# VH-VL binders against Uncharacterized protein B0403.3: the designs that were tried, part 9

Target 1, 247 residues: Uncharacterized protein B0403.3, of Caenorhabditis elegans (q11077)
Amino acid sequence: RRHFGDEYRINTPACDIVCEGQWKSEFHANFHKIYDTEYFEIPLDTAIVKNRANLKMFCSSTIQKYSCLRNECKIQRTPWSAEKHICVGHFDNFDRNINCLSLTDKYVQRECSNVCNSIKIEISQAEIDRMAEMDFSRQEKSEFVEQNKHCNVIACYQLCHEYIISKVCIDSAVAARSVVKSYYDSYLEREYTELNKDDQDELYSSFCRRVTPGQDENEFTANMTRYNNLTLDRMKNDIRSVFSILD
Below, E stands for the ipSAE of ESMFold2; O stands for the ipSAE of OpenDDE; V2 stands for 0.75 times the mean of E and O plus 0.25 times the DockQ between their complexes.

## First folded at step 1 (VH-VL)

Design v10 (framework fv_livmoniplimab)
Fold by ESMFold2-Fast, scan of step 1:
Structure v10 (fold): chain C 247 residues (1-247), chain A 120 residues (1-120), chain B 107 residues (1-107)
Amino acid sequence: as target 1 above (247 residues)
Amino acid sequence: QVQLVQPGAEVRKPGASVKVSCKASGYTFTSYYIDWVRQAPGQGLEWMGRINPSYGSTKYAQKFQGRVTMTADTSTSTVYVELSSLRSEDTAVYYCARDSGEYLTPFDYWGQGTLVTVSS
Amino acid sequence: DIQMTQSPSSLSASVGDRVTITCQASQDISNYLAWYQQKPGQAPKILIYDASNLETGVPSRFSGSGSGTSFTLTISSLEPEDAATYYCQQYYNLPYTFGQGTKVEIK
């Protein structure tokens, strides 16, 4: 019979924070930058798509994070995340298309970034009237505007990224566009899911519902179809304009 | 090797429901949408809707809204379309097709089709 | 909904002939148009995407052109295996819509 000292953990960070911290530290060590969810994920960071070795390194660390959450923290159900989508759910598709994603990346980081960060986000009079009719608070109006902006930026990057893939990666364009489209669609669905969990799905604009799969079912969004299509057409024209040399 | 496998034929009476399956293999099931397109005998192609297998989210053509339901089972990599209140006009070949996106993506792989016959 | 109209509805041509099929959209769809080939008893097969890009594995005798509202599929030298119905499809906006089809028969 032996007795050994017990581990004392009164001021230890929560288990999931430790797993997350280890993952962010590995990201910083490997790529020499701090992982920032908002800026790293839209568009996809060069560190992930630069080459196959970088993708494997990023995903190796990500798999370890989810192993840590499951085995050490006993957390079996986790919400959607960009890194989980890339590395756990869809690694084979990213890996198979890495050459195309790598070739496309310089245009996404330069031309697409210039277009999508400079678009003017418009809110229609119909949306303003709807917010008034629904008695939106000042905070709700602010959240609506920010969410609408995020959807516009994400939709722009999706359209731009797919457009340049069709011009640069002709032989693999359909498959590579599929990878990109799936990523941005899942990202938008996460945005909606997070709002819906707080019973704030009415803060999701008609444009957001139009570009998010399965969310275009309410009457107001249906009535905004023409306006939202004009918005998307304007984005497509702006994208084509900056790539006119490739046309 | 991408494959979408459907049953060959289904027969139903008017007023019944039919559920058609589409089993995917050879790719990451949750990375692609599956769309359903039908074709009545001697007629053209008609889009019915799509499903995102990752979230189960759906978008249906307005003509079918209220009597169509699309579902996905990620454990078996299978997508289903269920059509209720069947009429003779619903007699058609029902195709599932893989779709990587909305605005910049056509259908790259198709199932072989399931002939649904609605007769008394 | 965006309406797609094909012309002609059917045509009959000889092996070696140049065949042209047109597709008109009821509104500007830019270049978001695909062409599919469907042989009797088979599912459709994609030939052309983004109006003018040839899908991998499709013979070079097939080509697409056009933008906006007017599009063309051309078969430069018809082969016996090209007897099929051809469909255009817009993917500019939901719902996705198809042309009514053009049946190509060999004389």
Scores: ipSAE 0.000, ipTM 0.409, lowest interface PAE 17.9, mean pLDDT 83

Design v2 (framework fv_livmoniplimab)
Fold by ESMFold2-Fast, scan of step 1:
Order: C-alpha cells, then structure tokens, then sequence
Structure v2 (fold): chain C 247 residues (1-247), chain A 122 residues (1-122), chain B 107 residues (1-107)
C-alpha cells in the first residue's frame, strides 16, 4: 500500500491468495469475510501458491505473514510497486506454465479444492450476486450450488476476478467499469453505486493507472472489450469445466 | 526519510504566470498522488488540485480550471504547478502534499512540503 | 462544492483538559474526512484519516469520530505543544474542501 511502503504492498494473484500478512496489511479485500472462515490460517505449503513453478524454494510449510508477494516479484525479477501488482508484467508465469488463474489446470483445481475443504467455504448471496457481473445467470449459479460445489464456485469466481483485474488491455467503457464495480463490491464489501460520481471516477482512474501505467483513461477504455470478452469466455469455460455443467 | 522540497519564494506582477516545483524523495514517486494546497496570509487552507505522477492524470478545483496546470517529471521525481493570469488575491503560500489512495481507503495528505510564498504585486 | 464548518472558531483551555472540536459537512461524506494540525509558520501535519484512523507517530491522546455529516476531533489531555490551528478536510468529492480552522490556545 502507498503509505505503508513496499513491505506492506499486496495485490494478490490467485496463487498468493492464502498469503495472510501481506493480503491483510495492504490490499485487504475482505477475502476472509467473503468465505466466512479462517482463510488466513491456512498453511502456505498446502496453498495454491505451490502451483507456481517459479516460486521455487519460497514455498513454506508454515503461515507467512511477510515476504509472499515480494518473493514472487524477486523470482520474476519485476519491480515492486502498487501499480505493477495489477499489471500483467507481474505474472510472467501466468499464461505459459503452471497458470494459477487457470481453472482447467488440474494442479490448480486440486489445490483450490484443498483450500476450500480446509476452510469450509460457504457461498453467500453476495457472492452469487457478484457472479452475475461475470456473465452468469442466477439459474447457472443455482446449478453450481445444487451440484454441492459451492466452495469451488467461490474459489473459481475469485480466481477469475483476479485474472480480469490483472490484464493490461481492456476494451470497453462499460466492461472497464463493470470490472471495477465487481472488484470493489466483491473484495471491499462496499457498493460501487453508493459512491458519488467523483469517487467512482477516481476509483476507475486508479484501476486504469494500475492495470496499464502510462495510458490515459480513454486509451485504456478503447482496448478493454477484447481482453474482457476473452477473459469472460475463458472464465465460463474454466468454471463449466470444473463444475461439469457442460457435461 | 520521506521528503517534499519546495523553493522559498517567488514574486510576480499581476497578469504573469508562476511555476512552483516540488521535489520528492524517499519513496516510490509514482505510488502517491501529489496535491497542491494554498494558504493566503492569515487565511485557511484551499485545495487547488492533484496529480497522479504515474500517468500524469489531474483533477483541478473548478475555480482554477483554465488557469492551472500540474505536471510531473518522473526522471527527477518533481511535480510542478503553474498558475497563470495572476492577481493580487493569488498571493499565498503554496504547499505540495503527498496523498495515499487505494481501492479500500483514503489516507489523506501525510507528507507536506515546506511551502513556497508566491507574492503578486505591482 | 461540499462546505465544511468547524466549531468553535477558537478556544482557550488548560493543560490536562479534554478538548473537543467539531466539523459539519453540508452533505454526507461517509468517512472521507481527515484532521490536520498547523503551527504558525509551518506546513500542516495530518493527525487522523478516514474519520477515525490515527496517523502513525501521532500521540494517542488524539482521536477522531463520526460519519456522514458530523465529525469530532478529541484531545483527551491537552499538552502545551498542542497549541495550534486544527483543520478538517473532506475527500468525498472534488474539489476537496477544508473547514475554516479552530485555533487552540493554552491558558
């Protein structure tokens, strides 16, 4: 976070979502409250962060309150900054090897299942509502719950949401603001529409700056749709694959 | 450790422009907004606007819109405010201040420059 | 623009006294309010952000409370170094606006 300095920054890629200290102290998105569990008590050695091929010796069998995201940046040799932690540049291993945000990766699926089972995730009405922003109908979400995989639904939704916010180029004003609204609502437990217009614009500008530093808001918006549509299609395919609703 | 450094004073005639600098050190320059706040002699604080050094995006108070320009030079970690069409009522101490903002909180202006006294007189 | 009104404009109190300064917003600003201290000839110093969060390094005798339109800064036990002008500031909407200030003097 800006005024805590580099050691407290957090903008968690899905692989690091169980890194307690930095998530809580920096960009705490109320992930623990969403799950209504002791998410931050999960040992790092059983967490999805072990699925990152480039995390090497930084995997630990104990809960880490520090170093998780800084270690990831050190391994990837990327600068540590708040702006870059939303950018694709921090995810050098993202699309090329063990992709911690891919719900069709069986290693990621296993670790997500282990995490869900260990923290006894329960799906909330708020999470069901947030999934609507990801182009899921209420009926489709009910089908996921009915398959008794509600914990995996929440985990997959969070992974997919983190995938969206980490992409550099997004092409659409509507899609861009939908992503910001979804992120704000799901992580901060606050309603985007309760903000006045200036604050909505500031939040959106902050998001755009962090996703694509150096581009103005209009340039970012002009390229949003392509990445959003690609991301949403991937999310649909990944979630359907995990829950077998296409079977 | 964290510092914002400004020059001491500037004198201009009515109708001229003034450009005030603010040099940042001790932190990642692009992680914080820089706000400009002025204070006329014996008066309270007045917000002029802010700049995001990362992209150069700005927000200005309406009363200064059209007269104010804020810029940032990332190579020198320096922010500037330029005010044109100066009048005697623009005489004030001009402060730069660092503002933290992220998606879950507004952290206020936690570090301030020492101020630049701008005097507008004939 | 959102108007911020402080009360009182000035006060005099003795060392050890509990001092309360209030700030009213012309419309709801949620918790987007900060408090600043300014001594003559110096830049302002932040004391409180987000209405109630104490800035690192600020003495614990300072506290903030309130939400919506009514806010309070409290100094639980006044010390000589607390003689200053105090300002509230909203960051709910641009332009950001400050209260007119409250001057605190020590008897």
Amino acid sequence: as target 1 above (247 residues)
Amino acid sequence: QVQLVQPGAEVRKPGASVKVSCKASGYTFTDYYIDWVRQAPGQGLEWMGRINPSGGSTKYAQKFQGRVTMTADTSTSTVYVELSSLRSEDTAVYYCAREGYDLYSDYGMDVWGQGTLVTVSS
Amino acid sequence: DIQMTQSPSSLSASVGDRVTITCQASQSISSYLAWYQQKPGQAPKILIYAASSLQSGVPSRFSGSGSGTSFTLTISSLEPEDAATYYCQQSYSTPYTFGQGTKVEIK
Scores: ipSAE 0.000, ipTM 0.412, lowest interface PAE 17.5, mean pLDDT 60

Design v3 (framework fv_livmoniplimab)
Fold by ESMFold2-Fast, scan of step 1:
Structure v3 (fold): chain C 247 residues (1-247), chain A 121 residues (1-121), chain B 107 residues (1-107)
Amino acid sequence: as target 1 above (247 residues)
Amino acid sequence: QVQLVQPGAEVRKPGASVKVSCKASGYTFTSYWIDWVRQAPGQGLEWMGRINPESGSTKYAQKFQGRVTMTADTSTSTVYVELSSLRSEDTAVYYCARGYEYDSTGWFDPWGQGTLVTVSS
Amino acid sequence: DIQMTQSPSSLSASVGDRVTITCQASQSISSYLAWYQQKPGQAPKILIYAASSLQSGVPSRFSGSGSGTSFTLTISSLEPEDAATYYCQQYYSTPYTFGQGTKVEIK
């Protein structure tokens, strides 16, 4: 039902792309950075959690994006997104905990990136053995391995971020950890839904599936302590130094 | 067509309670907050609080805490605000308004037509 | 609570005039500000949200600007149907608060 004049060409962006582009332009204008989902969302970029004003600038732009999608593009249902979770679904929770998130951010950016990029939790031999029972191409098996590694990295950032909060944020630690855990849980749920479209649960790690979490968390904790002791000790020493200053 | 329908007027004596209704239609009732805003004759707008019809969660302005109760009936798509211990200064038009489904959105569209609550002896 | 102050409290202007209404917040509210139009005997109607975003169906002669503590609503060319009281509202934190209103009258 839409007609275009000669001045409107076929390559004019779709409505949702325009809303997204405006949001990314606002992010660049406000933070002097290009929004990139690969490094921005896990862990959350310093620009967002630096202070309350930055969180509100980010979320103001994000609200405009979702209003654009709903009112201008007539898109009534949107999939989960990190910015929607933070700004639309849980803004009050992030806002109430912004002091803790800001205080811990430098440790999360530095120490969690070191720990989680060096951790080598991969799809287990048992999971590989299960895949051997199925008729998959070499490319498909490689994709499953990479997908499981991705879930393991996200789980690592969740545990690391919560650990730092528990050490740095005295009275608000429980509330702040809940906010962070909810974010990572929702992120993993979205990732797993996209990965496991054929309901092949046996191909995915327990981290992706969020099943028997105690057992998976124990294995992960053992790997962190065993293979990353030097990094964890530096993180603990840095946190102890902060507490000594606050005393 | 999204609509919020309120009764035109209510009259109460000082010390009584009033319960004002707001019936929603034309959208998914449980997907949006409903906010209550009042306006005394010739005066400005004053936010009272909001309710999430899906969860029953409420947020009240501190000024009204202890005197206000907001409830929702999902079977009839109706939200209520009840104000107790009425005084003459509670005479106002009481509006319900739809707040977006998202926590950080506090602008309102649409508004009900308002209910004039008159507190007199 | 965040106090919202509008100026002027009232103004009279002719059809075709450019009208400017300002709104001041007692603390920074980023761009969490909406503007409403209220005609006598009617409920308020949203015009602008997020300080500068025009609500669907609102005429393009209305525009909003500002951030932090200072905000402006502009009507580029006043029409007879624009005679109304205009309110700003912050939604940075609860309780949400409104300005006292600016009454626009046609000469």
Scores: ipSAE 0.000, ipTM 0.420, lowest interface PAE 16.5, mean pLDDT 78

Design v4 (framework fv_livmoniplimab; at its last look DockQ between E and O 0.01; V2 from the best seeds 0.00; counts 0 for: pae E 20.6 > 2, placed apart)
Fold by OpenDDE, look of step 2:
Structure v4 (fold): chain C 247 residues (1-247), chain A 122 residues (1-122), chain B 107 residues (1-107)
Amino acid sequence: as target 1 above (247 residues)
Amino acid sequence: QVQLVQPGAEVRKPGASVKVSCKASGYTFTGYYIDWVRQAPGQGLEWMGRINPNSGGTKYAQKFQGRVTMTADTSTSTVYVELSSLRSEDTAVYYCARSLDEYYGSDAFDIWGQGTLVTVSS
Amino acid sequence: DIQMTQSPSSLSASVGDRVTITCQASQDISNYLAWYQQKPGQAPKILIYDASNLETGVPSRFSGSGSGTSFTLTISSLEPEDAATYYCQQYDSYPLTFGQGTKVEIK
């Protein structure tokens, strides 16, 4: 487990703050927005994927941030982040597909936002019973519900975004869908990783596990596959319904 | 203890396919890649590709694209590499090896399987 | 692709000798370099990671140095069990690539 986790990370907090501060300052200067960690990074902000120039500008600042961390703070490894994923891990993929992303993102921001923030989110009785059996505190139950809600919204955005890509991008749809999928998948993987690191894996719902790559939706609550499939089907139907009206 | 276990040997004819398994134990797939590296007799090490066992994401060396497929079974903690259209030049020991996932940055191979000898002969 | 070139390809030295192996990268790979030891019939074993960090359990006579494009593995005092082939490997970018190896023999 060498280099795994914070125990193997060389961190200079003051230096970290400086690097992050510069990055955020540049972001604000370039896009006239404040980048907050609480900022919902799903979907990608239209400012970033508006065009190739904006993407490159964003990633230039991002690369500078990580260069700062590496060269000045001696931080060689960092946790996953949206900007790291886009600019460090997969810049070429985003760059090659920027035309599709720029075309679709405005629809995602408008239409997918509406549908995904209006979906009915439920928790199975089986999971409710499990929480009671495990004697979850009110805080833990609240966190479970919020995490589940978050996963549902993310999954909805992913499905909706992929749907739009298929309709708008046509010839480049396969590649663009792959890029978008990997982003959403990685985002969810981060969510799980953070909970798991804090030994709060039990707060990750079966639905969250269903939509997070590599997780078992039946790990804590048996026979959840059918329930989660129905949830996803409803979600897909809602998405199709919204866009059918637009046709 | 952390280990990667592979089968001993495989024999194939030219044109056939071979699938080699790599079973991981002693750790969770989360946070790690599995890579495949082969070594022809008396030759150096050659990277074939990488798989994220959780996401199923793969990266293949250009040399093997179209012929190689890496897959993972999380239920058995096993990763597979399949190489098709085998040629005599594919005769080598095939190793699986572990490294850190992109969440923590690229890393060296800290754990290796014992290797699988694949012989391609008429 | 990043080419890794080791030097020498082979060497013979006596027990107690200082041995140095070099690895040259075709482009800057920062410190994303590892050194491996491989004995006949065995899988490679990691010695050094991130150019200069000694892996746990590896004898202190092994050390790594360098950054950017030039790297060095040093055995301060060669032991009989150090007879093996050594490889450098970059993990800066895909595809991952190895040096051609350096065979170390004991006189």
Scores: ipSAE 0.018, ipTM 0.487, lowest interface PAE 7.5, mean pLDDT 89
Fold by ESMFold2-Fast, scan of step 1:
Structure v4 (fold): chain C 247 residues (1-247), chain A 122 residues (1-122), chain B 107 residues (1-107)
Amino acid sequence: as target 1 above (247 residues)
Amino acid sequence: QVQLVQPGAEVRKPGASVKVSCKASGYTFTGYYIDWVRQAPGQGLEWMGRINPNSGGTKYAQKFQGRVTMTADTSTSTVYVELSSLRSEDTAVYYCARSLDEYYGSDAFDIWGQGTLVTVSS
Amino acid sequence: DIQMTQSPSSLSASVGDRVTITCQASQDISNYLAWYQQKPGQAPKILIYDASNLETGVPSRFSGSGSGTSFTLTISSLEPEDAATYYCQQYDSYPLTFGQGTKVEIK
């Protein structure tokens, strides 16, 4: 309604924001929904693995995003991302298993979400005692609790998705399970790396270390093995009880 | 009903030690921390430390480190604070207070004992 | 140690008045703050936890607000039984620390 001088012009966004914005715009155009990085990384977005055409469309756009970051923004080293894992590191594995992965789509969004957002999450007395010995502030204890909860939810989604694969896929079950496991393993490795980058390694619970690959178990984590295995067994039983109808 | 019961008074000479009890009832003793807070006559509140009755784990304010010991007896649902090398400046009302384990709720003190007046005089 | 500073140290107000007590933390404590009421000869009683949550059984005329380093306790309409000393307390980090107290007297 009003005209402004040069001093009121909208500045160009940062280069990486432009690359990301274009990718999100293309995702919306292709899949008719907004990619929410807070929620749609866990579980895997079902539209991506619905069929081979969707996977190829998603990954074509993702490759363009990383080309934009590398060539236009001169950013060559990027952290792990869900879209990069699927499209750059593991495209062939997702593509070969797309027929199986597409069959699990509807169960992951409803049944796995219902069970994994309602699992019983406990912290052992040994962990509480260790945090006290390390002089954790209330804020640090709160962050430990939330990180432990996040690891439990991720582990549950991995186990639930693998369980569904074992029930609905015949010939490709082992290979498809490996694809899903690799995705969640890499997600957990990224979470640990970000936490460690902020010098908050001690906020990573023994359960988180148990389910994150590549972590050398410390003495405390080794002593927690039985407790953490019981936690995983309870989680597996909760998952089985929800899917008894698939038998 | 939830309550913490303390004795009314203790008298000690300088250089002695005092052990104050706090008996819990009406709740699961091992599910909550017990903190000790003292108040000198006409002064404000001063936190001394905390004990987890389930593990026996303790956290003390540095000012009292080396002079204070907190213990719990789960068979009687009783927590103790022992303060040694008493000075006249240790004359105060000593309160025990309950806090939820921070993993199950607030660290705020929702239930307090009625206090024990410890007098240190010759 | 985190220093907790209350203002004012004392105040005198009439029944029906709105009373506000402030508490300043020497560093960010998020919302890990409680308010207590203490009457002469009695143990403190909790009013507010997590900066703004009213404890069960506490009259609705009491409210808490704030986050980070600045907090307030408000009594919307002072009653005779509200004559007491009020303390703020942080539980973000050890040692747990209290403000010096604010004495509220009724005119």
Scores: ipSAE 0.000, ipTM 0.464, lowest interface PAE 12.3, mean pLDDT 84
Fold by ESMFold2, look of step 2:
Structure v4 (fold): chain C 247 residues (1-247), chain A 122 residues (1-122), chain B 107 residues (1-107)
Amino acid sequence: as target 1 above (247 residues)
Amino acid sequence: QVQLVQPGAEVRKPGASVKVSCKASGYTFTGYYIDWVRQAPGQGLEWMGRINPNSGGTKYAQKFQGRVTMTADTSTSTVYVELSSLRSEDTAVYYCARSLDEYYGSDAFDIWGQGTLVTVSS
Amino acid sequence: DIQMTQSPSSLSASVGDRVTITCQASQDISNYLAWYQQKPGQAPKILIYDASNLETGVPSRFSGSGSGTSFTLTISSLEPEDAATYYCQQYDSYPLTFGQGTKVEIK
């Protein structure tokens, strides 16, 4: 049977997709994990900070990805990402604190996941009332609730990881807590920036604003400070309770 | 009863050294940081540094670096702070304080010693 | 170093009054803040930790609030034994630092 030439071949993907694909393939080869289904930016990935060798291996492939984007694709500006934060912007901070972060690995995987996947997530009556007064659509209410849940989970993982650092990293605890805080702060800033792109600023809950740097928790719903403090205090108490059982 | 016990007073001349003790009781000594905080007459509180009684590791406020030494004796559950090259401005009440949480993590202080008045007088 | 600024420096209030003391940090300290009460001739006594958690045994008339750079200690109904100097303390970063104190007197 007769064969066709160029018109029967598969189209090649865009340059940036190739750079990303190579990085994901290397992640799979190095960590035996499928990036899209087995890597999450929240919590800070325990395989990456398990030891210095893993950090360096992850960051070697990450630097290669950004070199590919710059040199092959001529892309100079990229949005924040977890791998960029760790490997491009803050590698020295992570490397200096890797021994501490390594000690926390198993507690983040087990105790923090247990607590943070079981926290009680509430929306204040004041915010429920605001959603009604502003005539939020069914979809807008769902997005507000889900984003609020997301912020609560992020805050829980941050607090839990900082708490563990304080327990196991005595001499380096302050610096290591700053590394973890910086990671989650930057993640939340990206979350907020994405909402602003779509002009959906009002869907960012008071609690989300409370835990996002540079945001006013009272911007859309007044007098939320005490409620948000109680939410954070409940998280801290739940976290402390989980670790007190180990003694 | 959880407590930290300190001597009441010490008197020294300028240029001397002083070593203040802090005896812990009623809790697991090696499970908590001990910090030293001083208060000059009529003034506020000033953090001097901390010691991990388990490892002996220390962290000192920069203004005291080189003049202060903190040690722990686990056999007697006692922490010491030694301040050398004393000057009149070192006249203060020196407190030891225990970290709030059992594990080394909280830098708030739930138990304080009653304080030792160190007087540096010519 | 993180500067902790309290206001007011002193106040005088009647028994039963609501008293509010504020503490401002020179940079974001999250909720890593404690409040202490100190009476003349005594060591400080912790009241509040992590900005809003009431320490065991502290009367419920004391409460704390705030996060980031601005924090408040509230006494809902002042009692005679509350005459004291109150200090905030941050523990986000070394060196650990205290506010300059707020003296509360009974009229």
Scores: ipSAE 0.000, ipTM 0.399, lowest interface PAE 20.6, mean pLDDT 85
ESMFold2 (binder alone), look of step 2: mean pLDDT 93; pTM 0.952

Design v5 (framework fv_livmoniplimab)
Fold by ESMFold2-Fast, scan of step 1:
Structure v5 (fold): chain C 247 residues (1-247), chain A 119 residues (1-119), chain B 107 residues (1-107)
Amino acid sequence: as target 1 above (247 residues)
Amino acid sequence: QVQLVQPGAEVRKPGASVKVSCKASGYTFTSYYIDWVRQAPGQGLEWMGRINPSGGYTKYAQKFQGRVTMTADTSTSTVYVELSSLRSEDTAVYYCARTWDSEYLFDYWGQGTLVTVSS
Amino acid sequence: DIQMTQSPSSLSASVGDRVTITCQASQGISNYLAWYQQKPGQAPKILIYAASTLQSGVPSRFSGSGSGTSFTLTISSLEPEDAATYYCQQYNSYPWTFGQGTKVEIK
């Protein structure tokens, strides 16, 4: 005996993929762009911060997606996502700061891209030593280096975006910076969670998790924290140099 | 009409790099992804990665990480794949192909560029 | 990576024969499977996507079926122009992976 639901299920994409597909289709219809996870995450998507109407339109369809996941698919817990962060968790904060986000967007897209995509990330001796201790293959070493670059690019975009806000949005700078910082911090935490779901790769955790000095540091994590801070300081100097013309 | 135009052949020495072009026409360049797929002589198809020409965002197959770079020039509607540290086993026909996110199908392909790595 | 395995690796059949090619995924891919046809010296051409949806312009003698981990491409009545290598491809998870191919030759 075949049940109707079982028959339908075998011939149809998974429920969550249907909800996601509808949302991506609506994004394309509304913004005339292909939704791309990379485009949304780094830097913050320009289409949705262009003005308040765009933000509300994006978040309306995003709320429909999460309603679809909860009510049609019976999925109550979903992982962090950029669109959920913006529309479900922090909509009021983005809405209140939309004028500032809109004004800074062109600089973020142009100037921050130039600074952050040109960053030279060198593997440290501590990383080399640790990979040797963990018997990393050549492939695993390559993956580690690329992931470390990705985390540093995200950190660079956060610093750059906040810096631009401080120069452009004088009266609202503190609030707008807080919104942007929360977004990038959450994105980095998701990267950490995805890489460390099996508690198998402590190296990635050290670079993506926002390690605080003095918190359960062993020699390796202390060295990685120092290296990360030096890299961030270099990024801050590069960002200041690019935007020195703005005073 | 949709067209993806690639050069016919490239020859390189082991250890060199090669940059293969793919020129798009007949559609809105920024509305579709371009993927790169290679095929060694007498072998099957191997996906290398994709690029979103809107913004230049890329996704690479793990096997090629550290050796592959994909770029797009929106002013000329051209996508490039660059592969470094070439080995004899990189000898293959390199195809570009168009895909749309919601459909995930390679609906149009370039005719391929034969890259020969001579020892 | 999701491994795609095709069977058979090659076959020879006569015009008018019914031909079936199978594709196995090493893990569940729902219906995110496409079939491609490649003739010698040419780029691949898509035949089927979403496991069973026929691409516009593809002859109705081609059909696809399956879901999860087991998939089949069927040519209901083989024509001379169908001599080619056929590939399955999963697009459920990165990296996209292809089967090793099935070569169809006409006797």
Scores: ipSAE 0.000, ipTM 0.386, lowest interface PAE 21.3, mean pLDDT 78

